# VH-VL binders against C2 domain-containing protein 3 (C2CD3), part 27

Target 1, 169 residues: C2 domain-containing protein 3 (C2CD3), of Homo sapiens (Human) (q4ac94r1171to1339)
Amino acid sequence: SSGLLDVGLRYRRSPRTAEGVLAARTVSISVQIIRACGLQAAAKALAEREPALQFSATVGVNASVTTHLSFLPQGEQRRTHPVACSFCPEFSHHVEFTCNLVTQHCSGEACFLAELLEFAEVIFAVYHENTKSASDIISIESCKEYLLGVVKVPTKELLIKRSGITGWY
Short names: E, the ipSAE of ESMFold2; O, the ipSAE of OpenDDE; V2, 0.75 times the mean of E and O plus 0.25 times the DockQ between their complexes.

## First folded at step 14 (VH-VL; framework fv_levilimab)

Design W2 (from V3 with heavy chain T28I D31S G60A, light chain S97D; at its last look DockQ between E and O 0.64; V2 from the best seeds 0.00; counts 0 for: pae E 4.3 > 2)
Fold by ESMFold2, look of step 14:
Structure W2 (fold): chain C 169 residues (1-169), chain A 123 residues (1-123), chain B 111 residues (1-111)
Amino acid sequence: as target 1 above (169 residues)
Amino acid sequence: QVQLVQSGGGLVQPGGSLRLSCAASGFIFNSYWMSWVRQAPGKGLEWVSGIYSAGSTHYADSVKGRFTISRDNAKNTVYLQLNSLRAEDTAMYYCARQPYKSETSLGNAFDIWGQGTLVTVSS
Amino acid sequence: DIQLTQSPSSVSVSVGERVTIDCKSSQSVLYSGNTYLNWYQQKPGQAPQLLIYAASTRESGVPDRFSGSGSGTDFTLTISSLQAEDAAVYYCQQSYDTPLTFGQGTKLEIK
């Protein structure tokens, strides 16, 4: 890992109840993506392979973070807006994943959320979006994203810790 | 022009190996899931393997431990290494693109497919 | 693993008629209002092509005669006025969880 990501994970009660619609036990896994640091080392390492990244590795990256909870559909990943030109971006981003306490999986057998969390993880991927021009220049140009790093945070401690999981990874 | 161009198929003996390649063009490759889907002659479609944009890999049980998916984002290419091949692996192999979640579409269907690469495993 | 069962396995229908194809999932493929069930068309000698995603949304360029419906576990593909070029095998597919899975396919022939 060339950088660090400051995140927090917690349970939240998020009753999505309306009389006659849904009254099942539903919880929310709250994910906070607070900030990152040390991204220059990651950008420099990648720039050795990717010459287009050389300028950004010197000046600052346009960082964004994707978040995925490993037992949810792959299409449910979430993404921060990019923070421009920084090696220590502050995202201050909140993501909420709604989960049923009891769910049905393959073979129709019920599976408790606690069983999923025992082996699950939250996967964070940090990207740089390499756009060279200012928005007032109208040109046909596609941006390219560069993966700076991946952070995986196991969720099993949510089963034990009331205050959740927080820290640098 | 969005497309996936495949190569690397052929005839191979049981127990042999092949590497399939899928070269992408016309889109931002780094942000997509990529998968391999196969179809035995006269049979239906079977998902074989997928690689998440952050590098996570997934496999069907039928190929786990024998096949390895990888991607080279600099070359916009996905690979499938086929090892310890068996007669049951004989199929047309397709690579396919999966969009990630967006505000306009909330599916990760296979929206772009390669032309297919035939793999034949025969004694 | 999520099993998808299509019915019928084959059908022979005349041009202009209505065709329905059902797909039943062994588990719900719905999360937070999003349905992870897709339909593909595969013509002889060709790669599959995406037809409908998210149960009911037509892919760009797909004719209006194709429609999808359903939620949770029970899904239907409808072709409202069959054309000769619609002869193909149709597959449902779930994109909810790995391993990703397809239905066994429904062969549609022109009578």
Scores: ipSAE 0.320, ipTM 0.749, lowest interface PAE 4.3, mean pLDDT 82
Fold by OpenDDE, look of step 14:
Structure W2 (fold): chain C 169 residues (1-169), chain A 123 residues (1-123), chain B 111 residues (1-111)
Amino acid sequence: as target 1 above (169 residues)
Amino acid sequence: QVQLVQSGGGLVQPGGSLRLSCAASGFIFNSYWMSWVRQAPGKGLEWVSGIYSAGSTHYADSVKGRFTISRDNAKNTVYLQLNSLRAEDTAMYYCARQPYKSETSLGNAFDIWGQGTLVTVSS
Amino acid sequence: DIQLTQSPSSVSVSVGERVTIDCKSSQSVLYSGNTYLNWYQQKPGQAPQLLIYAASTRESGVPDRFSGSGSGTDFTLTISSLQAEDAAVYYCQQSYDTPLTFGQGTKLEIK
């Protein structure tokens, strides 16, 4: 299956003043999740293996997108709110990641953010939440989610590009 | 209701292969990173491998090139393929989940563990 | 890799006494106000169980005699009044970066 995830990434070199002393050593990576397209093909492909998705593959999926910078702690992953019943959801979601200008690599050596960005990636994942599979109205945990697609963007592109990045994997 | 149930493992000769499975139930599988942690007999805990919900994988240096972690979100299952097994791979293998950061962040701790699967590599 | 060193490696304590276990990390595990340091308890023949996450937050169901403290690179697990059932091996663990790493463990025995 193929699709498109439209995202914008910006690198802000100016430290955030609001975080005190640590602000002087941080930069902000802004990620805008704009829209996804072509999710029907992905849903149909999944529906071949999961009959419970046949209806959603026809009428629309409930899509959300996760965003993670590979060099940040796992817990820094962000997720959009779901957009209901669409194959071309518009998210208009903005996320800012605070990044240390200088960090310690896993080797214990100091590493500059620029060096990290040279080899890192931004990982986007588009999920469908199947509300019909939710047997429990009380617990969101009873809902079943399906991965529709993944986009991995090298962070080195953030050093060059000021505008949106598109992709679908 | 929230649980991880493991299967697979057993006795294998050096150079052999095994596949471990960990089936999740009672929670949204895709909202968690999944990891394998092993413990050699009488030894401490060692993280082996982890997989993000999006499929990105990480491995300990000790198993890189030999082990493969994967997940089937539709089946709520995480797998660990063990190839080219060595005697030092002998251990109890645990699967464990890590929650994403949320309003009630758990600091990405392993809050739920499987019961463990014993892997014994011996000639 | 982030190395975690626990101290002591083993300790024997009587019921009712206070126990402290230290964990030192080779680098800070603090990011954006969150501390990615966890504590686990493992009893013989069982899987590990989460005790403390984010350095100082008790997992649900964990007795209040267990507490975590510390920041940056120095952390401590405290059992205010040791109970017989607390005999176990305790591990600190960082979830800041891969590879995820554990301390070597502290074996707590009851006198």
Scores: ipSAE 0.117, ipTM 0.763, lowest interface PAE 2.5, mean pLDDT 87
ESMFold2 (binder alone), look of step 14: mean pLDDT 91; pTM 0.941

Design W3 (from V3 with heavy chain D31R; at its last look DockQ between E and O 0.03; V2 from the best seeds 0.00; counts 0 for: pae O 10.7 > 2, placed apart)
Fold by ESMFold2, look of step 14:
Structure W3 (fold): chain C 169 residues (1-169), chain A 123 residues (1-123), chain B 111 residues (1-111)
Amino acid sequence: as target 1 above (169 residues)
Amino acid sequence: QVQLVQSGGGLVQPGGSLRLSCAASGFTFNRYWMSWVRQAPGKGLEWVSGIYSAGSTHYGDSVKGRFTISRDNAKNTVYLQLNSLRAEDTAMYYCARQPYKSETSLGNAFDIWGQGTLVTVSS
Amino acid sequence: DIQLTQSPSSVSVSVGERVTIDCKSSQSVLYSGNTYLNWYQQKPGQAPQLLIYAASTRESGVPDRFSGSGSGTDFTLTISSLQAEDAAVYYCQQSYSTPLTFGQGTKLEIK
C-alpha cells in the first residue's frame, strides 16, 4: 500500500433536469477530491528509479490529482491545482460531470445511464510536479511530472446508495 | 523543432514480432498523449493504440491482445510491440501526438505525425 | 464503437470550385460544448496532416479556404476556391471514445 486518496462520489439531479421525458434529462455525477495521505512511500519508491525525486521524497511532493469518468471522453479529465510540499495534501476539490439519463445512438439503440454506471469507474491519478530547487539543478528538465499512483472507484454503488460513496481508496 | 522520428520497421514472417519506436523532440513529451495509426497499402487510416491519462493503454479491436504500447518518458520515446503478426498487419505505421486540456478539449486531434515506418508481414 | 461514414468516397473537381465532404457519426461526439471530431489531409506519399480540430477550428498554417462545420453527428468539411495542391485524401476522425476511429476517406482529384 503506497498511499490513500479520500474521495466522494454522489449522484445529483440538476434543477434544470426535473421535467419532461427521460431522454431530455441530465444529471450530474459529483466527484470530490478531498485529500491524500501516505505519499512519501510512493515518492520514495519512484526515487529508486528517478534520482530527480530524491529531494522531494524526503521533504514533500507537489501533488495534484486528475479525475475522469470512464465512459466520457478522455479529454474531459479534470485536474486539481498542485498542493506544494506535502505528503498529506488537502485538495478540497469538486468536479461535476453532466450525464444524460438516456443516450440514443444513430442506429436507434438506447443506453440508460444506469447501464453505463453498472460497469463504469471514476479514475484518479496522483502526480508530483517538479519545482525549481537544488534538485532541479541536477535534473535535465525541471518541468516534468511523475505519476505517484492510480485509484479506480467503481460507480455501480451509486445505483444503490442514494447518499453516495465516500471514503479512502 | 517539434518532431517525431520513427524507426524499427521491416520485413517479418507471419507469427513474428517487431518493436516500433517513435522518438520525440522539441516539446514536453510527458504532457502529451501518444498514439499509433496504421495504413494498409491503398487503404484508409486505422487507429491502432494510444497511451492516455494515468498511463492507461487502449487498443483497436483488430490488435488487442497482440500489440502493446508503452512509453519511456526519460527517453522521450513511445513504443509499439507487435506480436503474433499476420499478413493483414502489413501497413505503414505512424506515431502521432495528441494534446489535451483538463477543462476544455482541442478535439484531442493528432496534431503532429511521424514520418511513418513500413511493416511488411510475408513469408 | 463509433463509426464514421464519409460521403462522397471520391470526387473529381476543377480548380476554383467549391467542394463539400460530409462525415456522419454513429453516435454523438459532443460533450458539454466540446466536439471531438477532427479532419486530416493526406497528400500522395505523405503522412496525414491536421486541418480542422474540434469540428470547426482551423489548425495553424491551414489556408482560409478550408472550413469545418457541424455538431453532434453530422459534420462537413468545405474547401472554397479549390487549388491544385488540394488533391489529397481527406479523413474525419473522432476522439470521443476508444477505439478512436477514422472515416473511410474521401479522395479529392483535380480534373
Scores: ipSAE 0.595, ipTM 0.827, lowest interface PAE 1.7, mean pLDDT 85
Fold by OpenDDE, look of step 14:
Structure W3 (fold): chain C 169 residues (1-169), chain A 123 residues (1-123), chain B 111 residues (1-111)
Amino acid sequence: as target 1 above (169 residues)
Amino acid sequence: QVQLVQSGGGLVQPGGSLRLSCAASGFTFNRYWMSWVRQAPGKGLEWVSGIYSAGSTHYGDSVKGRFTISRDNAKNTVYLQLNSLRAEDTAMYYCARQPYKSETSLGNAFDIWGQGTLVTVSS
Amino acid sequence: DIQLTQSPSSVSVSVGERVTIDCKSSQSVLYSGNTYLNWYQQKPGQAPQLLIYAASTRESGVPDRFSGSGSGTDFTLTISSLQAEDAAVYYCQQSYSTPLTFGQGTKLEIK
């Protein structure tokens, strides 16, 4: 399914105390997650495999968005607050990632952030939260989150386009 | 009158193929999921396959890779292509209508069934 | 996959008596206040017919003596006063997730 995710990107220098030569300089990558649209189609598609989602696919999903930079550890993933019962949720959420200007992510040698960003991607994942079923103690699956869609955007494109990505799959 | 009328089936040797058809009438066909459910002689009901509004198809594990479900909304017909048939595929095959809960509040139940088509796989 | 287990597998009851058939699911079939558990009746030589949907809602045309109850993982089909025409095999079925699954069936015979 396809949808729209409206995002913004900013770069800010964030001086850090010297943790080493490679970590002496840091950059803060700020991602603003503004809104999503087209979630009903995604929910309906998913409801074909998970009929329990048919209700949410009709009235609205409880949506949250995870954001991850591909060159950062998984633990650096961030998530928006959930927006209840909407197919076009407004998040107005800011996510900040601190990145070293020079890192060792590229093999054992020094790698510049610019080089990482040239080949990296930002991964957005939109989830539906089963809030009503979360109170059901009987089923572990009652607390299950459902993936509605994923958008992978090259970071170099985000450098050019400060806002607006289209389509998730 | 809402009804499902089935055709096809019959006797086939192991490894053979059959095509089942289920013609719908009396309702808006493209608004419903369609499924096939089979019943081996003297046994219970087994969901075989389903095809939904967006065209997504789903299969039971026992038939994956061998059976193919499809639909022609212009003809109000759902099909089940049975390939690489085995003796254990011998059963009465039913087509069934499955409404969206959001529209009918039927909890995704099979509210209309075809009359059944017998498939016998034997050497 | 969700497994449904019915009990008993078979039962013989006299006309006019109360009959209960249980169905237990391996996991909850409840989502957002909706229960995705259905009951079917299949008489000899016929296709199955829907009796109860959403655990407790009787399908149109189904006699009042049929009722469904339960929640989460435990469900019951009840026939308050058995009639001769109720001789059949009864199946529970979940539509919570694919693959859709049925119970093994309960054969109800009339004494």
Scores: ipSAE 0.006, ipTM 0.572, lowest interface PAE 10.7, mean pLDDT 87
ESMFold2 (binder alone), look of step 14: mean pLDDT 91; pTM 0.944

Design W4 (from V6 with heavy chain N30S G54A; at its last fold request DockQ between E and O 0.50; V2 from the best seeds 0.57)
Fold by OpenDDE, look of step 14:
Structure W4 (fold): chain C 169 residues (1-169), chain A 123 residues (1-123), chain B 111 residues (1-111)
Amino acid sequence: as target 1 above (169 residues)
Amino acid sequence: QVQLVQSGGGLVQPGGSLRLSCAASGFIFSRYWMSWVRQAPGKGLEWVSGIYSAGSTHYGDSVKGRFTISRDNAKNTVYLQLNSLRAEDTAMYYCARQPYKSETSLGNAFDIWGQGTLVTVSS
Amino acid sequence: DIQLTQSPSSVSVSVGERVTIDCKSSQSVLYSGNTYLNWYQQKPGQAPQLLIYAASTRESGVPDRFSGSGSGTDFTLTISSLQAEDAAVYYCQQSYDTPLTFGQGTKLEIK
C-alpha cells in the first residue's frame, strides 16, 4: 500500500537565546507533521490479516504519527495526538529537536552535525489505535495499535533544502 | 499484569539456528521499543539487538549479520532469529521493553524484562 | 561505542553499612537535560530489575535506601543502609546511543 505523509523539516542555525550557554552550540531541527493521506488502503491491507480492523478500514482510522531522528538518543521519539476516524488526518503538529553542533557519536571522535545529517534519517511511523480499546479507560491494557506505514526521510535533504519535505509510505 | 513471556531456545550445534519469541501483555506494545539482552554463564549483561516501534533495527557488533530482530505489533511479539550460532553465543537471552520520553519519563530504561531463555551452542 | 566502567568489580559489606558503586562513561550521556544512565539489580537466578533511571530517579517499588547520583560521565549508585536481600550484581547501563551498553557489573556480597 502507498500513502502520503506531508511533513515539513526546517533547519535553524540560530541558537535560541533562552536556553543559555548550551544554546550557542546547538541547532534546532523543526519537524512539522501536516497531514497523511491514503490510509484506507493501508488499513484494508492490514484488515485482511486482522479482522479487528475491518470496521476501521471502512469508516476511518484513528491515526497518530511518531517521529524519530536516528542520530538522537533513544527515548527522544515524539508522537502526535491521534486524529480520530479519518483516512486523511490533519495533525498540525510541531516538534523541535535540539541538536548539538558537535557530538562524539562518531567512534569517540568529534563529529559535526553536518556529518551526522549526511547519513542519518528522520523516521515517521503512522499508527492506528483501535477505538474499542481507546474508549475503555479502565482497560488501557487491551488497547492495540497497528502500524499503517513508515516513512524514512534522509536528513541529508536538510543540507540542501531548508524547508518542506514530503514522504511516501 | 504487565509482562513479557519468552519462548524458544534450547541446545543447538555450532552453525545451527534458533528463533526466540517474546510475547507482551498488559501494555500497548507498539509504543515501546524492544530489545534483547544476553548473559553468558557467569558473565555480565550484553545488549544484543533492539527494534524501534517504527521497525528500525540495531545490533551489537558481535551478532551483526547473524541475528535478526523483528516485531509483530499485531501479535504483541518480538522475535530474535539466531543464525550461524557459535559457542560464544551460549547465554541466557532476555527480552526487555523500553519506554520513550513522549510516553513516559523513564529515559528508555529497561523497565520490564522477560523471564529469560537459555541458548546453548555446543557440539 | 560508549563504554561504561564500574568500580569496584566486587565488594563485601556488612548489613547496615553504606555502599557506593561507581560507573564511568567514556562520553557524556546527557541530552536536553536528560541523563540516559540507568542502574539495574540482578539477584541470582533472576532477570535484571530496574532500580534507577535518568541517573537519579528511583523506579516504582524500589526502596528509598537506593539512590543514584552523578552527571556527565560520572555516576554513583548508593545503598545507604545495606540489607541482606541486597546481595546481587549491579549494572549501570546507558541508553543514550546504540549500541546500548552495560557496565561490567559489581557483585555485592553480604558479610
Scores: ipSAE 0.585, ipTM 0.873, lowest interface PAE 0.9, mean pLDDT 89
Fold by ESMFold2, fold request of step 16:
Structure W4 (fold): chain C 169 residues (1-169), chain A 123 residues (1-123), chain B 111 residues (1-111)
Amino acid sequence: as target 1 above (169 residues)
Amino acid sequence: QVQLVQSGGGLVQPGGSLRLSCAASGFIFSRYWMSWVRQAPGKGLEWVSGIYSAGSTHYGDSVKGRFTISRDNAKNTVYLQLNSLRAEDTAMYYCARQPYKSETSLGNAFDIWGQGTLVTVSS
Amino acid sequence: DIQLTQSPSSVSVSVGERVTIDCKSSQSVLYSGNTYLNWYQQKPGQAPQLLIYAASTRESGVPDRFSGSGSGTDFTLTISSLQAEDAAVYYCQQSYDTPLTFGQGTKLEIK
């Protein structure tokens, strides 16, 4: 496969209840972060400016992935646990975002989820966390994180494809 | 201990440019979002720009296309490049930190502010 | 854009009295139990300081007389017993969606 990050996107309607169905109509946007590759090149590029990365760029990075759905608050990002010492980590991680099908603004204007998904993206950021040991935890430099790469997957095709979107990006 | 120290302000003619700097100390800079907030003399606070996860940048409508936020994590510094300045851009400019990784990250509030840098654009 | 409207615009009250400041959002700033509404205090000639985050949680070092409440679109900052040093301008602010926005401010003066 070609790409940096192997992911899947799906949606599923929330189960309806006997009460509150119309007022609480929601869908879950399900995101799976499967694995990454090609992280050594990114780590080497950063090591040119960051001495703390030089060892990791040779032996493997402690990668984690953040996930954010572009129309939700920035604070609603999710993060995998790091996978130690690898340039091709396997995450097998699942993230779920609950979304309302219709959102109404104070002006009386309605906003449908389909309108948001037409222009939205799921944004993945791959970080290296330079965690050495308990004896080094006090040092600011030993706790820094470094951005290795960014992947943006448009959500538009979720409007069309019932099976979802999957692949390398 | 934890602080943001700003520099780069001054008097500029309309159409001119400035670069504001905000140097961080006492915390792990790479683990925080950074924003710029301005306040025109005698007026309220206006969010100008922010830099978030994945390096994404966002701007207020009044400055989009003219201002650019950037950060250099190796230097613990966030920048605001102000281009095509107008009289309406005259304000005190603050940099501010937003936590997003801890229990104090709830609300993504601006928990630490710089001292402010005055930018004056005379027309 | 999310508009925040504060009321009152200004208030003059005696030491020891209770003050409430309201903030109304044009859209909900709540997602999945998380509220993206914060309060700041700005004294003359100073940078703003965080008072309350996530609608109701007091920032470290903020006196107990400050409290926040509300959910969704309607929020209130309460000062239960004013002190002379509380004279300031108070702002609500949302971090739900960019552009991030502030209320227009409420100037609190001590009689």
Scores: ipSAE 0.601, ipTM 0.837, lowest interface PAE 1.6, mean pLDDT 86
ESMFold2, look of step 14: ipSAE 0.538; ipTM 0.822
ESMFold2 (binder alone), look of step 14: mean pLDDT 90; pTM 0.941
ESMFold2, look of step 15: ipSAE 0.510; ipTM 0.816
ESMFold2 (binder alone), look of step 15: mean pLDDT 91; pTM 0.940
OpenDDE, look of step 15: ipSAE 0.468; ipTM 0.855
ESMFold2, fold request of step 16: ipSAE 0.501, 0.598; ipTM 0.814, 0.828
ESMFold2 (binder alone), fold request of step 16: mean pLDDT 90, 90, 90; pTM 0.937, 0.938, 0.939
OpenDDE, fold request of step 16: ipSAE 0.130, 0.130, 0.583; ipTM 0.758, 0.763, 0.864

## First folded at step 15 (VH-VL; framework fv_levilimab)

Design X1 (from W4 with heavy chain Y52W; at its last look DockQ between E and O 0.06; V2 from the best seeds 0.00; counts 0 for: pae O 5.7 > 2, placed apart)
Fold by ESMFold2, look of step 15:
Structure X1 (fold): chain C 169 residues (1-169), chain A 123 residues (1-123), chain B 111 residues (1-111)
Amino acid sequence: as target 1 above (169 residues)
Amino acid sequence: QVQLVQSGGGLVQPGGSLRLSCAASGFIFSRYWMSWVRQAPGKGLEWVSGIWSAGSTHYGDSVKGRFTISRDNAKNTVYLQLNSLRAEDTAMYYCARQPYKSETSLGNAFDIWGQGTLVTVSS
Amino acid sequence: DIQLTQSPSSVSVSVGERVTIDCKSSQSVLYSGNTYLNWYQQKPGQAPQLLIYAASTRESGVPDRFSGSGSGTDFTLTISSLQAEDAAVYYCQQSYDTPLTFGQGTKLEIK
């Protein structure tokens, strides 16, 4: 592997054409988040500035991944369940982002999905959720979630690759 | 008690700089997006900047290139660096919290606001 | 940019009356059943307070007399029986796309 995350992206459309079904002009961007690696190095780097991470950087992180398609609202991000105590978690997670083939904007200007995909990205953020409190007894608030890394996968190859995009990033 | 406590405002000359701070307490700071919203005297609300997923930063057109948002999750604090200030930047500046991970995250509303910090840019 | 236009700009109403405030978005703020349109109340000298999120959901502690409704572009805030403490400026706001934007505000006065 040569990257932080093993992921797959697919552009899913209806394989069967029927009258009435074509009136709903939506497709899906299917995202698979398979596994991660290299998380110990990321955790150790953060632990140099954040003592609360020292134990996790030695034993294993509680990793989760958020996924966001760059032209959708920020609130449409999705998140895996955490995988406990691992530097090489297996997520086996699948998300779908429904997209309109045509979106109209101000004054009737149309925006086609292909135009968006040419410059869009799927953005993955890998987090550790610390189950060990760094605070003492009188300070119960702590930074519970740490960003380990960000991976951006361009969507433009979906315009030309029928089988989709898969690999390490 | 969920709180956002702001500091760092004041009077500056055009072209000057200020750094606004917003200290959070009573919630898990790292689980929330943070924004700054300003209100010029007698005017409506204007979103200025936000720091969101994957640490991404976003800016309103009127402040892009001059203002910088940042956060320090270890210190439960969000900052707004105001550079190259203009008279038009005179406003009350609010920090505000946005949930993004729960049932209350629908709409990505500003559910908790700071008390406001006045910035005056004058000759 | 998504523009939000509120109407009316101001309104003067007696206690007990019904008030409606409209907000029109230049673009849809709906994605897959999720509506990115929110309402805030700002009383004189105070920070804004969240009133309604996702077009129609009341924030905790907001009285039942406040309700929100709307489509992907046309939204309404309703106060079913106005109280004296409701005198404020009301703003709609969208979180669908950057830059995030507010309506220009509606000033509600008590006669």
Scores: ipSAE 0.540, ipTM 0.814, lowest interface PAE 2.0, mean pLDDT 84
Fold by OpenDDE, look of step 15:
Structure X1 (fold): chain C 169 residues (1-169), chain A 123 residues (1-123), chain B 111 residues (1-111)
Amino acid sequence: as target 1 above (169 residues)
Amino acid sequence: QVQLVQSGGGLVQPGGSLRLSCAASGFIFSRYWMSWVRQAPGKGLEWVSGIWSAGSTHYGDSVKGRFTISRDNAKNTVYLQLNSLRAEDTAMYYCARQPYKSETSLGNAFDIWGQGTLVTVSS
Amino acid sequence: DIQLTQSPSSVSVSVGERVTIDCKSSQSVLYSGNTYLNWYQQKPGQAPQLLIYAASTRESGVPDRFSGSGSGTDFTLTISSLQAEDAAVYYCQQSYDTPLTFGQGTKLEIK
């Protein structure tokens, strides 16, 4: 099974604003999540192990995409709105991550963002939200999500201001 | 009403850990930087840590490597994880907000403060 | 780090009198036309309260008798006519750069 996630990544320093030097010392990593394709293959593959996906694998998945920078805490993960019943959802979602130009290691030593980006990744995960779980309005956390695919984009590419499209298998 | 409500303090032995929480209400939490400021008994104010935006964290020299600030915008809460606590960490800890990307605020001042949480590190 | 030094460290003044508290910064806290110097009041047993931000802008709800002035590295908090309830410790604070720093505080007592 294979799919394609169309994404755009931009790296830019935050513009000088009224927020002062603190803002000036940050970088914005802009992530645009445009569309995902080929999700039926992924859904079918999973349906072999998860009967709950059998129906969705035929008619369409309810897809959402999480975005995470590998050097940020997991709690900083962002998620798109779900697109219902599609194997090729268009998200048209924009997320910005504001990062310190200079960060600190746990040791207290300073680390430039460029150094982090050299080895970091932007991790995209495409999930299907089961409709049965969606009916359970009690808690969003109770919704059962199924991982359809993961796309990892090296952030080193951002150092040269490159946008990328990546697929998963 | 705009307010910050703190919790999580207490008495701990040296080398121990605590987690402080600060719950925000009455405003759009994501539009504000959050900081922790502490005050040792009978002493002045000391900035401890700040989180300006997702992934943008800063620490005072005295707590680097030991404290971790984080925020959960979905819960409108900022946290301070205190590890490897020392006697000198004994203080009243305040959370405070700073306007961020505000049309009206130019000074990044702490305009709203929590009620404070006492952390006592003692054998 | 930007160091803020307040003067005096303590002062005792009678009600109705004018009080000035100075704050000197080790470097300029001016950026893009904005001054990142704030003043706080802290009464015993309470959290600090913002008085002045951006060197001279009074926070909402703060009495008119409080004013801030200064530029660059020299700043002053002025209480034009001291009231009994103004007994507190006052702090200047810079939000220009990290680490954020406070002055050592000025204890204002009423005679």
Scores: ipSAE 0.033, ipTM 0.613, lowest interface PAE 5.7, mean pLDDT 86
ESMFold2 (binder alone), look of step 15: mean pLDDT 91; pTM 0.941

